Miniprotein binders against q96jn8r1131to1294. Designs and how they scored, part 7

Target 1, 164 residues: q96jn8r1131to1294
Amino acid sequence: TLEFLENHGKNILLSNGNRTATRVASYNQGIVVINQPLVPQLLVQVRIDFLNRQWTSSLVLGVITCAPERLNFPASACALKRAAWLLRGRGVFHNGLKICEKFGPNLDTCPEGTILGLRLDSSGGLHLHVNGVDQGVAVPDVPQPCHALVDLYGQCEQVTIVNP
Below, E stands for the ipSAE of ESMFold2; O stands for the ipSAE of OpenDDE; V2 stands for 0.75 times the mean of E and O plus 0.25 times the DockQ between their complexes.

## First folded at step 19 (miniprotein)

Design L1 (at its last look DockQ between E and O 0.09; V2 from the best seeds 0.00; counts 0 for: pae E 12.8 > 1.5, placed apart)
Fold by ESMFold2, look of step 19:
Structure L1 (fold): chain B 164 residues (1-164), chain A 92 residues (1-92)
Amino acid sequence: as target 1 above (164 residues)
Amino acid sequence: SPELLEKLKEALKKAEELLEKGDPEEALAELKRLIEEAKRALELDPNNPEALKLLAEALRELAEAYKKLGDPEEAKKYLEKAEELLKKAEEL
């Protein structure tokens, strides 16, 4: 059973058995982490439930390799300077530095109802899925264990964990 | 209208003061309201160069707020939008 971890950004309210995260204030402080580490057979999926289009950027998706239960989260995921690989817009970031200019679709333009997924392949490659379609390897060899992270940033005000 | 533009200029000055005071979250909130009001003014008069310049200035201050909050990628997006609006205002 996949749930969002109780340690999360200060503007997050968890509901629906900790499977739904809502950002209830401001535009940031919306980091959530999935309670189980990724393994090759595990596909973690979230559905974008609500967007507020007055913002230009939307959610960030990725992984962290440090223990998430006691981690002190920054205001936004892009300020994570250690043990983080993130997908933002079309870019891929490692510890706050852009390492790929273009990968997959632009996350800032994904509409409500989009289902975004993360999984590892057998070589430790991080794959993005969009509406069930594998977009390929975003990061070729992520250290394990790692946990999926979502930052309900800007436009994105609510996501829900969904089953494949 | 002239009265609306003066109100929006006062709101921009307040946001700049909040950024200098070191309160970027409050400045961000004020700038978001300013940007919404400027966009509505542009729906009624899309080629008003004063409103376009005001919106661009608000977007630049919003970018500064994002920089202070540690989000330079978001700041870059708003700076690009501001440049586009300034170029449109100059063509009019």
Scores: ipSAE 0.000, ipTM 0.274, lowest interface PAE 12.8, mean pLDDT 85
Fold by OpenDDE base, look of step 19:
Structure L1 (fold): chain B 164 residues (1-164), chain A 92 residues (1-92)
Amino acid sequence: as target 1 above (164 residues)
Amino acid sequence: SPELLEKLKEALKKAEELLEKGDPEEALAELKRLIEEAKRALELDPNNPEALKLLAEALRELAEAYKKLGDPEEAKKYLEKAEELLKKAEEL
């Protein structure tokens, strides 16, 4: 069963069998990691449950290749400087550096109810799914094993893991 | 409003973080929103020195964002405004 790990950002409260993450304070400290590593053809999806429009920006979605159980999470995913491939806004980032300016829809403008998915293909390409639609390869040749990461940042205050 | 002041403080922290991470566009957006909110609140209490100081600080950060975006002229505008607010706050 896909769940968020107990090791998470300090502003996160897990519920619903650790399938729901809620940021209960401020705009940051909201990183969560899904327990099972991504394997080819496994689609991991989260639904945006609640947006607080007090803030700008929104969730960051991506993968890490370090051990998530021992990770000391920074205040935001964009502060990860190693072993991280992230989707933020329309950009793709590797270890804090932008490697693509425009990819897929703008995550900062995704409304509540949007279902975002990550999937590795057989060649190690990381795909973004939006409401079940494959947006293409965001990151080619991602090292494995890797874990899906969600940063409940800015507007995004709650997400839930959902089945495909 | 204490709540507004706290929000503004958090926004400043967020903006600083974004600037450090090389996201001046996002910092700009965050600051502009909260600056406008703060201005509206100050219309109800124009002589709140703490609010004025915080607003001034926000404007300074806004200026920094514009500098990062390569618009020093716009940055100067907001620095001047910040200074005006600080002077006003000091007089209260």
Scores: ipSAE 0.535, ipTM 0.807, lowest interface PAE 1.0, mean pLDDT 93
ESMFold2 (binder alone), look of step 19: mean pLDDT 82; pTM 0.807

## First folded at step 20 (miniprotein)

Design C30 (at its last look DockQ between E and O 0.50; V2 from the best seeds 0.00; counts 0 for: pae E 5.7 > 1.5)
Fold by ESMFold2, look of step 20:
Structure C30 (fold): chain B 164 residues (1-164), chain A 92 residues (1-92)
Amino acid sequence: as target 1 above (164 residues)
Amino acid sequence: SPKLLERLKEALLKAEELLEWGDPEEALAELKRLIELAKRALELDPNNPEALKLLAEALRELAEAYKKLGDPEEAKKYLEKAEELLKKAEEL
């Protein structure tokens, strides 16, 4: 089953059989990674469980294309300067550089209860799903293997892996 | 309070990260919120040198955000205010 890896940001507490991640301090150090690589048949979904409006900006969602089990994560996902493709706000980022100004909905406006999904298509395109609805290809050809990553950044303090 | 000052320091670090990531609009939003919190701290203790320094640094970062957004006149205004606050903090 899908779980968050034990290798995660230092402000994360895992619970619910490692299917729930909570950021228990500050605004960062909240990176979590899904334990299985993405494959075309796999839709990885997380639900936003809790937002703290004391902060601005919210979660970052994306993939890392290097092995995550022993990787030293930075404090925030957007500081990943290699092997990372990230969705933040309305933008798409590759290795810390914004490569698309507007894709899909603004992640910073997603309320509690929103279900966000990631999957690869057969050509390696990365798709974002929002509440079960495919938003299209965010990144056209992601190297494989890759793992889904969530950064519980800013407002986002808890997410849970959910099934379709 | 000490907890408010620590929250202000964390918010300033977050704004610096957003500027480094090339996201000056989000940094601007965080900085405006930070500045209002710093002003509240100074209402309670107008001569607190740490709060004055934090407000000054927030105004300097706000100026950097405005420069990145293409508004150097607004940036200059906030830099001048920051210098005034730093001089006040050093006198205390």
Scores: ipSAE 0.086, ipTM 0.535, lowest interface PAE 5.7, mean pLDDT 88
Fold by OpenDDE base, look of step 20:
Formats: sequence, structure tokens, C-alpha cells
Structure C30 (fold): chain B 164 residues (1-164), chain A 92 residues (1-92)
Amino acid sequence: as target 1 above (164 residues)
Amino acid sequence: SPKLLERLKEALLKAEELLEWGDPEEALAELKRLIELAKRALELDPNNPEALKLLAEALRELAEAYKKLGDPEEAKKYLEKAEELLKKAEEL
């Protein structure tokens, strides 16, 4: 069963069998990691449950290749400088550096109810899914094992893992 | 509005963090939103010292963002504006 790990950002409260993450304070400290590593043919999806309009920006979605159980999470995924591939806005980032300017829809403008998915293909390409639609390869060659990461940042205050 | 001022403060912190983490482009975007919000606050109360100071801080950070992006001329412009606002705030 897909769940968020107990090791998470300081402002996160887990519920619903650790399938729902809620950021209960401020705009940051909201990183969560999904327990099972991404493997080919596994589609991991989260639904945006609640957006707080008082903040700007929104969730960050990506993968990490370090051990998530021992990770000391920074206040934001933006501060990850190693073993991280992230989707933020329309950009793709590797270890804090932008490697793609325009990819897929703007995550900052996804409304509540949007379902975002990550999937590895057989060649190690990381795909983004939006409401069930494959947006293409965001990262062409991701090291394995890797874990899906969600940063409940800015507007995004709650997400839930959903089944495909 | 106290609520609006709090939003400004949080947005400023967020922008500063982005700059610290080496993301001046995103910081720039955040700061521009902050500035617009601050301007709206000042429309309601043009002589609010706290709002003026927050706007000044935002402009100063905006200058820093432009410096990091390699645009010192634009940075200078906003730095000067920040100083003007701080001066105004101090006189109130």
C-alpha cells in the first residue's frame, strides 16, 4: 500500500492511514515522501485536496534517490542540493538547478482536485501525469531506486495519495 | 489590514529563502507579486509606515535578485526606490 513516510516536514500532519498529508502551519516545512520506491509500471498519484489562496506558489513534485527514512528535510524542496529531481511551476530542476524551462502544465495553477502522477518507464524516464494524461518525460534517466516526493508548499495545504 | 501585512511578511520571507537557495528567477516572480500586494495596501493607506517599510524591503530584495541575474542597472533602480520609501516611512 502506498503511504507517506513518517519522516516528513515539520508542519505536516498525516491522516487517513498516512495517505493524506496536511500542512498545518505556515507556507513551508511540508515535504513528504511516498514509502514505496518508483519502479517501472507503477503509477504513483496524489490529488490536490486543498489550496489556501493566501499564499503564492504551490506544490513541488519530484523524486529523490537518497534514503528517505533518514533524510533531514529542509524547509522546502527548493533547498535540496543533492539526489533530487523536482517539478516546480513549469520548470524541471536537478539538485536545485533548472534543467528545463517549460514542461507540462504550470503546477502553481493546478486547481483543487487535480491528480498528479509520477511514473518511470522502462528506460528510466520519469513521466508526469496530470488527471490521467501522460505529459511526457520530465527527466530522461532517473537513478533507481528513487522515491516520489511531494512538497506541500505555498498554496497547497493538503494532498492525498489516490489509486490509478 | 493586519492580515494583508502578515501576508506581505510571509511573502517576503519566501522570496528571501528563494534567493538564499540560489533561485533568483523564482524569487523575482515572488517579489513582483509581493510588490503588487504592497501597492494595493498602500492604496488604502498611503502613509502606513509598516507597509512602506515592507515595500522597501521587497524592492531591496528585488534589487538583489536582479544583481544575481546580471542586471545591475535594474537593481540600482529598485534600490534607490527602496531608499526613498524608507526615508518616507521614517518621516511619518
Scores: ipSAE 0.369, ipTM 0.719, lowest interface PAE 1.4, mean pLDDT 92
ESMFold2 (binder alone), look of step 20: mean pLDDT 81; pTM 0.788

Design C31 (at its last look DockQ between E and O 0.86; V2 from the best seeds 0.00; counts 0 for: pae E 2.4 > 1.5)
Fold by ESMFold2, look of step 20:
Structure C31 (fold): chain B 164 residues (1-164), chain A 92 residues (1-92)
Amino acid sequence: as target 1 above (164 residues)
Amino acid sequence: SPKLLEFLKEALLKAEELLEFGDPEEALAELKRLIELAKRALELDPNNPEALKLLAEALRELAEAYKKLGDPEEAKKYLEKAEELLKKAEEL
């Protein structure tokens, strides 16, 4: 089953059979990774459970293309400078560089209850789903294997893996 | 007020992270909001030395953002404001 890896950010507490991640301090140290690589046509989904609107930014969603089990994560996903493709706000970032100004919804405005999904298509394109609706290809050719990553950043204090 | 000051310290760390690892324009936007929050905190306690120091540091970070965006005149303006606030905080 899909679970968050035990290797995660220092402010994360895992619960619910490692399917729920909670950031219990500060605004960062909240990186979590799904325990299985994405495969074509597998939809990995998380629900935003709790937001603290005191902050002005929210979760980051994306993929890493190196093995995550023993990786030393930075404090925040924005500091990933290799092997990373991230959706932040309205933008798409590769290794810290913005490669698309506007894709899909603004993640900083997604309310509690939003279900966000990631999948690869047959060409290696990374798709974002929002509440079951495919937003199209965010990244056209992601190297495989890759793992889904969520950074419980800023506003975002809890997410749960949910089945499609 | 201690709870607000703790939040402002954390928000400043977040802005610094954006300057180092993120987009300077994003950092600039975050710093402008942080500065407005700090100014509101000072409206009720204008001589709080910790709040003055936080505002001064936020203005220094804002100046750094403007330097990275190629606007040294705006950066100079905010550095001068930060120095004035820091002197006031030290005299208290």
Scores: ipSAE 0.421, ipTM 0.716, lowest interface PAE 2.4, mean pLDDT 89
Fold by OpenDDE base, look of step 20:
Structure C31 (fold): chain B 164 residues (1-164), chain A 92 residues (1-92)
Amino acid sequence: as target 1 above (164 residues)
Amino acid sequence: SPKLLEFLKEALLKAEELLEFGDPEEALAELKRLIELAKRALELDPNNPEALKLLAEALRELAEAYKKLGDPEEAKKYLEKAEELLKKAEEL
């Protein structure tokens, strides 16, 4: 069963069998990691449940290759400088450095109800799915094992893991 | 509004965070929004020292964003405005 790990950002409250993450304060400290590592043919999806429009920016989605159970989470995914591949807005970031300017839809403008997915292909390419539609390879050749990471940042205050 | 001021303070922190971690463009956008909101707050209470200081700080950070974006002239402009506001706040 896919769940968020108990090791999470300080402003996160888990519920619904650890399948729902809610950021209950401020705009940051909202990083969560999904318990099972990504493997080929596994589609991991989260639904944006609630957006607080007073903030700018929105959730960050990506993967980490370090052990999530022992990770000391920074206040935001932006501060991850190792073992991290992240999708923010329309950009792709590796260890804090933007490696792609435009990829897929702008995550900052995804409305509530949007289902975002991550999937590794057989070649190690990380795919983004939006409402079930494969947006293509965001990051080629991602090291394994890796874990899906969601940063409930800015507007995004709640997400839920959903089945494909 | 105390709630508004608190929000603005957090928004400023958010912008500073973005600047720190290499997103000057996003920081710029956030700061501009923050500044507009602060100005609206000041319309209701133009002599609120806390609001003035907050706006000044936002302008200073805006200047920093422009520096990082390679526009020192705009940076200078906003630094000057920040100083003016701080002076005003201190006189209240």
Scores: ipSAE 0.653, ipTM 0.837, lowest interface PAE 0.8, mean pLDDT 93
ESMFold2 (binder alone), look of step 20: mean pLDDT 82; pTM 0.809

## First folded at step 21 (miniprotein)

Design C32 (at its last look DockQ between E and O 0.05; V2 from the best seeds 0.00; counts 0 for: pae O 10.8 > 1.5, placed apart)
Fold by OpenDDE base, look of step 21:
Structure C32 (fold): chain B 164 residues (1-164), chain A 92 residues (1-92)
Amino acid sequence: as target 1 above (164 residues)
Amino acid sequence: SPELLEFLKEALLKAEELLEYGDPEEALAELKRLIELAKRALELDPNNPEALKLLAEALRELAEAYKKLGDPEEAKKYLEKAEELLKKAEEL
């Protein structure tokens, strides 16, 4: 069963069998990691449950290739400087550096109810799915094993893991 | 974002306290995180003078942390960057 790990950002409260993450304070410290590593053909999806419009920006999606159980999470995903591939806004980032300016829809403007998915293809390409639609390869070659990461940042205050 | 700026101000104060009374390594880590957040804020509004000043302050504190950690060369780099940002902020 896909769940968020108990090791998470300081402002996160897990519920619903650890399938729902809620940021209960401020705008940051909201990183969560899904327990099972991504393997080819596995689609991992989260739904944006609640947006707080008093903040700017929104969730960050991506993967990490380090051991998530021991990771000391920074306040935000943008502070990850190693073993991280992230989707933020319309950009793709690797270890804090933007490697693509425009990819897929703008995550900062995704409304509540949007279902975002990550999937590895057989060649190691990381795909973004939006409401079930494959947006293409965001990262062409991701090292394995890797874990899906969600940063409940800014407006995004709650997400839930959903099955395809 | 006004809220973000206020948070950064508070967090910066905490980092300063850590530098003064606590562990400089911990302060360094916190400052680095704050700098990244400030940079993110500037992506939204690159010409926000207040954000520029906050980032400059964070960089100055980072420089102080490096001095305390025995790396004056690295400290100098951040101090110079801070000064550049302040100059830019003043011109806006």
Scores: ipSAE 0.006, ipTM 0.238, lowest interface PAE 10.8, mean pLDDT 88
Fold by ESMFold2, look of step 21:
Structure C32 (fold): chain B 164 residues (1-164), chain A 92 residues (1-92)
Amino acid sequence: as target 1 above (164 residues)
Amino acid sequence: SPELLEFLKEALLKAEELLEYGDPEEALAELKRLIELAKRALELDPNNPEALKLLAEALRELAEAYKKLGDPEEAKKYLEKAEELLKKAEEL
């Protein structure tokens, strides 16, 4: 079963059988990783449970190719400069550099209740799903193995893994 | 209030992070929001030196964001405002 990995950001509290992550302080230190690598057609979904609208930016969603069990996470996903492909706002970033200006919805405006999904297709393309609807290929060729990552950043204070 | 001032300090740290590792446009948006809140704090206590210093620092970071976006004249405007606020805070 899909769970958040025990190695996570310092401000994260895991609950609900490690399927719910809550950021309990500040605006950062909220990186969590799914406990299994993405394999073709495995759909990892999280629901946005709580947002604090005092902030103007929100969660980051993406993948890393480094083994996550003992990785020292930076304070925020935006500081990942190696082995990372991230969806931030409306853009797609590889190792901190924007590689696509507009893809999918603006994550900074997704409301509570939004279900965001990541999966690989059979050729290694990374797909974003929003409320069950495939938004297409965000990154066409992600190295494998890779691991789904969520940064409970800014507005985003809680997410829960949900089944397809 | 103490809670609002702590939030403003956190928002400054976030803006600095975005200027270093992120998009200057994101930093600019964050800074405009925190400047609005700092001005509200000063409506209740116009001579609060901590709030004046936070507003001045936010204006300095806003100037840095405008410089990174290629607008040095806007940057200069906000640096001048920040200096005025720092002088006021130090007199208190």
Scores: ipSAE 0.348, ipTM 0.695, lowest interface PAE 3.1, mean pLDDT 89
ESMFold2 (binder alone), look of step 21: mean pLDDT 82; pTM 0.802

Design C33 (at its last look DockQ between E and O 0.82; V2 from the best seeds 0.00; counts 0 for: pae E 2.8 > 1.5)
Fold by OpenDDE base, look of step 21:
Structure C33 (fold): chain B 164 residues (1-164), chain A 92 residues (1-92)
Amino acid sequence: as target 1 above (164 residues)
Amino acid sequence: SPKLLEWLKEALLKAEELLEFGDPEEALAELKRLIELAKRALELDPNNPEALKFLAEALRELAEAYKKLGDPEEAKKYLEKAEELLKKAEEL
């Protein structure tokens, strides 16, 4: 069963069998990691449940290749400088460095109800899915094992893991 | 209001993070937004020292954004303005 790990950002409250993450304070400290590592052809999806328009920016989505159980999360995924491949806005980032300027839809403008998915293909390419539509390869070769990471940042205050 | 100022301060911290880890162009836009909000607040209470101090800080960050964007001359202008506001705040 896919769940968020108990090791999470300080402002996160888990519910619904650890399938729902809610950021209950501020705009940051909202990182969560899905318990099972990504394996080829497995689609992991989260739904944006609630957006707080008081803040700008929104969730960050990606993967980490370090052990998530022992990770000391920074206040924001943007501060991850190792073992991190992240999608922010329309950009793709590796260890804090932008490696792609424009990829897929702008995550900062995804409305509530949007379902975002991550999937590894057989060649190690990381795909982004938006509402079931494959947006293509965001990262061509992701080290394995890796875990899906969601940063409930800015506007994004709640997400839920959903089945394909 | 105190509540607004509190939020503005937090939003400024967020903008600073954006400036540090994100796109400086985005940070610039966000900082400008916050500055405008602060200015509107000051229109209601032009002699609020806390609001003036906030605006000064935001302007300093704006200057930093311009530095990162390769415009040190524009940055200098905002730094000077920030200092003026701080001086004004101290006199109140």
Scores: ipSAE 0.726, ipTM 0.867, lowest interface PAE 0.7, mean pLDDT 94
Fold by ESMFold2, look of step 21:
Structure C33 (fold): chain B 164 residues (1-164), chain A 92 residues (1-92)
Amino acid sequence: as target 1 above (164 residues)
Amino acid sequence: SPKLLEWLKEALLKAEELLEFGDPEEALAELKRLIELAKRALELDPNNPEALKFLAEALRELAEAYKKLGDPEEAKKYLEKAEELLKKAEEL
């Protein structure tokens, strides 16, 4: 069963059988990681449950390729400088460097109820899904094993893992 | 407003994080918002030293964002304004 790992950001409270993550303070320290590595055709989906529009920027979605169980997470995903491929706003970032200016929709404008998905294809390409619609390959060759990561950043205060 | 200023200070920390680890364009947008809110607060209370200090610091961060985006002339202008505001705040 897909769950958020117990190793998570300091401002996260896990609930609902570790399928729901809530950021209970501030704008950051909201990194969570899915407990199972991505394998080809496994679709990991989260629903945006609550947003606070007083902040700018919203959640970050992506993957980490080092073992997540014992990592010391930084305050925000934007500070991940190793083993990370992240989708922020309209951009794609590798280890803190923007490698694509525009991919898919602007994550900062996704409303409550949006379901965001990540999967690997058979070639190691990382796909983003939005409300069930495949947005294509965000990252063409992600090393395996990798784990899906969500940073409940800025506007985003709660997400829940949902079934495909 | 003490509550607004408290939120503005936390939002400035977010903008500083974006300048350090993130996208300077995103930081610039955030700083412009915060500066506008601080200026409105100062229109109602022109000699609030905490608001003057906040505005000065936000302008210094705005200058840093302009430097990172390749506009040093805008950066210089805002840095000088920040120095003027800080001197005013210290006299209060």
Scores: ipSAE 0.382, ipTM 0.708, lowest interface PAE 2.8, mean pLDDT 90
ESMFold2 (binder alone), look of step 21: mean pLDDT 82; pTM 0.805

## First folded at step 22 (miniprotein)

Design C34 (at its last look DockQ between E and O 0.72; V2 from the best seeds 0.00; counts 0 for: pae E 12.5 > 1.5)
Fold by ESMFold2, look of step 22:
Structure C34 (fold): chain B 164 residues (1-164), chain A 92 residues (1-92)
Amino acid sequence: as target 1 above (164 residues)
Amino acid sequence: SPKLLEWLKEALLRAEELLEFGDPEEALAELKRLIELAKRALELDPNNPEALKFLAEALRELAEAYKKLGDPEEAKKYLEKAEELLKKAEEL
């Protein structure tokens, strides 16, 4: 089954059989990674459980291509300068560089209860799903193997892995 | 209060991160909000050197946001205000 890895940001507490991640301090140190690499047709979904609206920015979603089990994570996903493709706000970022201004919805405005999904298509394209609706290809050719990443940043204090 | 100032310092770090890695328009919005709160806190203790230095730092970051958004005249205005506040803080 899909679970968050025990190697995670310092402010994360895992619960619910490692399917729920909670940021229990500050605004950062909230990176979590899914325990299985993405393969074509695997849909990884998380539900936004709790938001603290005192911040304007919210969670980051994406993938990393390095082995995550012993990786030393930075304080926030936006500081990943290698092997990372991230969805943040309304943009798509590769290794810290914005490569697309607008893709899908603005993640900073997604309410509690929103279900966000990531999957690879057969061509290696990374798709975002929002509440079950495919938003299209965010990144056309992601190297494999890669792992889904969520950064419980700013507003986002809790997410749970859900099954489609 | 000391707790409000600590909260504002964390908010400023987030805004600096947005300026370095993110969208300068979002950073500008966050900076405007925290500067308003800092001004309100300073009304309760208008000659607090620590609060004056914080407000000056926040205004310098606001100026950086305006520079990135292509408005150097607004940036200059806020840099001048920041310098005035820092001079006041150093005199106290």
Scores: ipSAE 0.000, ipTM 0.290, lowest interface PAE 12.5, mean pLDDT 86
Fold by OpenDDE base, look of step 22:
Structure C34 (fold): chain B 164 residues (1-164), chain A 92 residues (1-92)
Amino acid sequence: as target 1 above (164 residues)
Amino acid sequence: SPKLLEWLKEALLRAEELLEFGDPEEALAELKRLIELAKRALELDPNNPEALKFLAEALRELAEAYKKLGDPEEAKKYLEKAEELLKKAEEL
């Protein structure tokens, strides 16, 4: 069963069998990691449940290749400088460096109810799914094992893991 | 107003984080937004030293953003404005 790990950002409260993450304070400290590593053909999806419009920016979605159980989370995914591939806004980032300027829809403008998914293909390419639609390869040749990471940042205050 | 200022301070910290770890362009946009909000607050209370200090700090960060974006001339402009506001705040 897909769940968020107990090791998470300081402002996160898990509920619903650890399938729902809620950031209960401020704009940051909202990183969560899904327990099961991504394997080829497995689609992992989260739904944006609640947005707080007092902030700009929104959730960051991506993968990490370090052991999530031992990770000391920074206040935001932006501060991850190793073993991290992240989707933020329309950009793709690797260890804090932008490697793609425009990819898929702007995550900062996705409304509540949007379902975002990550999937590894057989060649190790990381795909973004939006409402069930494959947006293509965001990151080619991602090292394995890797874990899906969600940073409940800015506007995004709650997400829930959903089945495909 | 106190509530707004508290929020602005937190938002500024976020902008600084963006500037440090994120995209300078994103930080720039956010800083500009915060500056405009602060200016509106000052329109209601132009002699609020805390608001002036905040605006000065935001302008300094804006200057830093411009430096990171390769526009040192624009950065100097906002740094000077920040200094002016701090001076004004100290006189109150």
Scores: ipSAE 0.234, ipTM 0.642, lowest interface PAE 1.7, mean pLDDT 92
ESMFold2 (binder alone), look of step 22: mean pLDDT 82; pTM 0.810

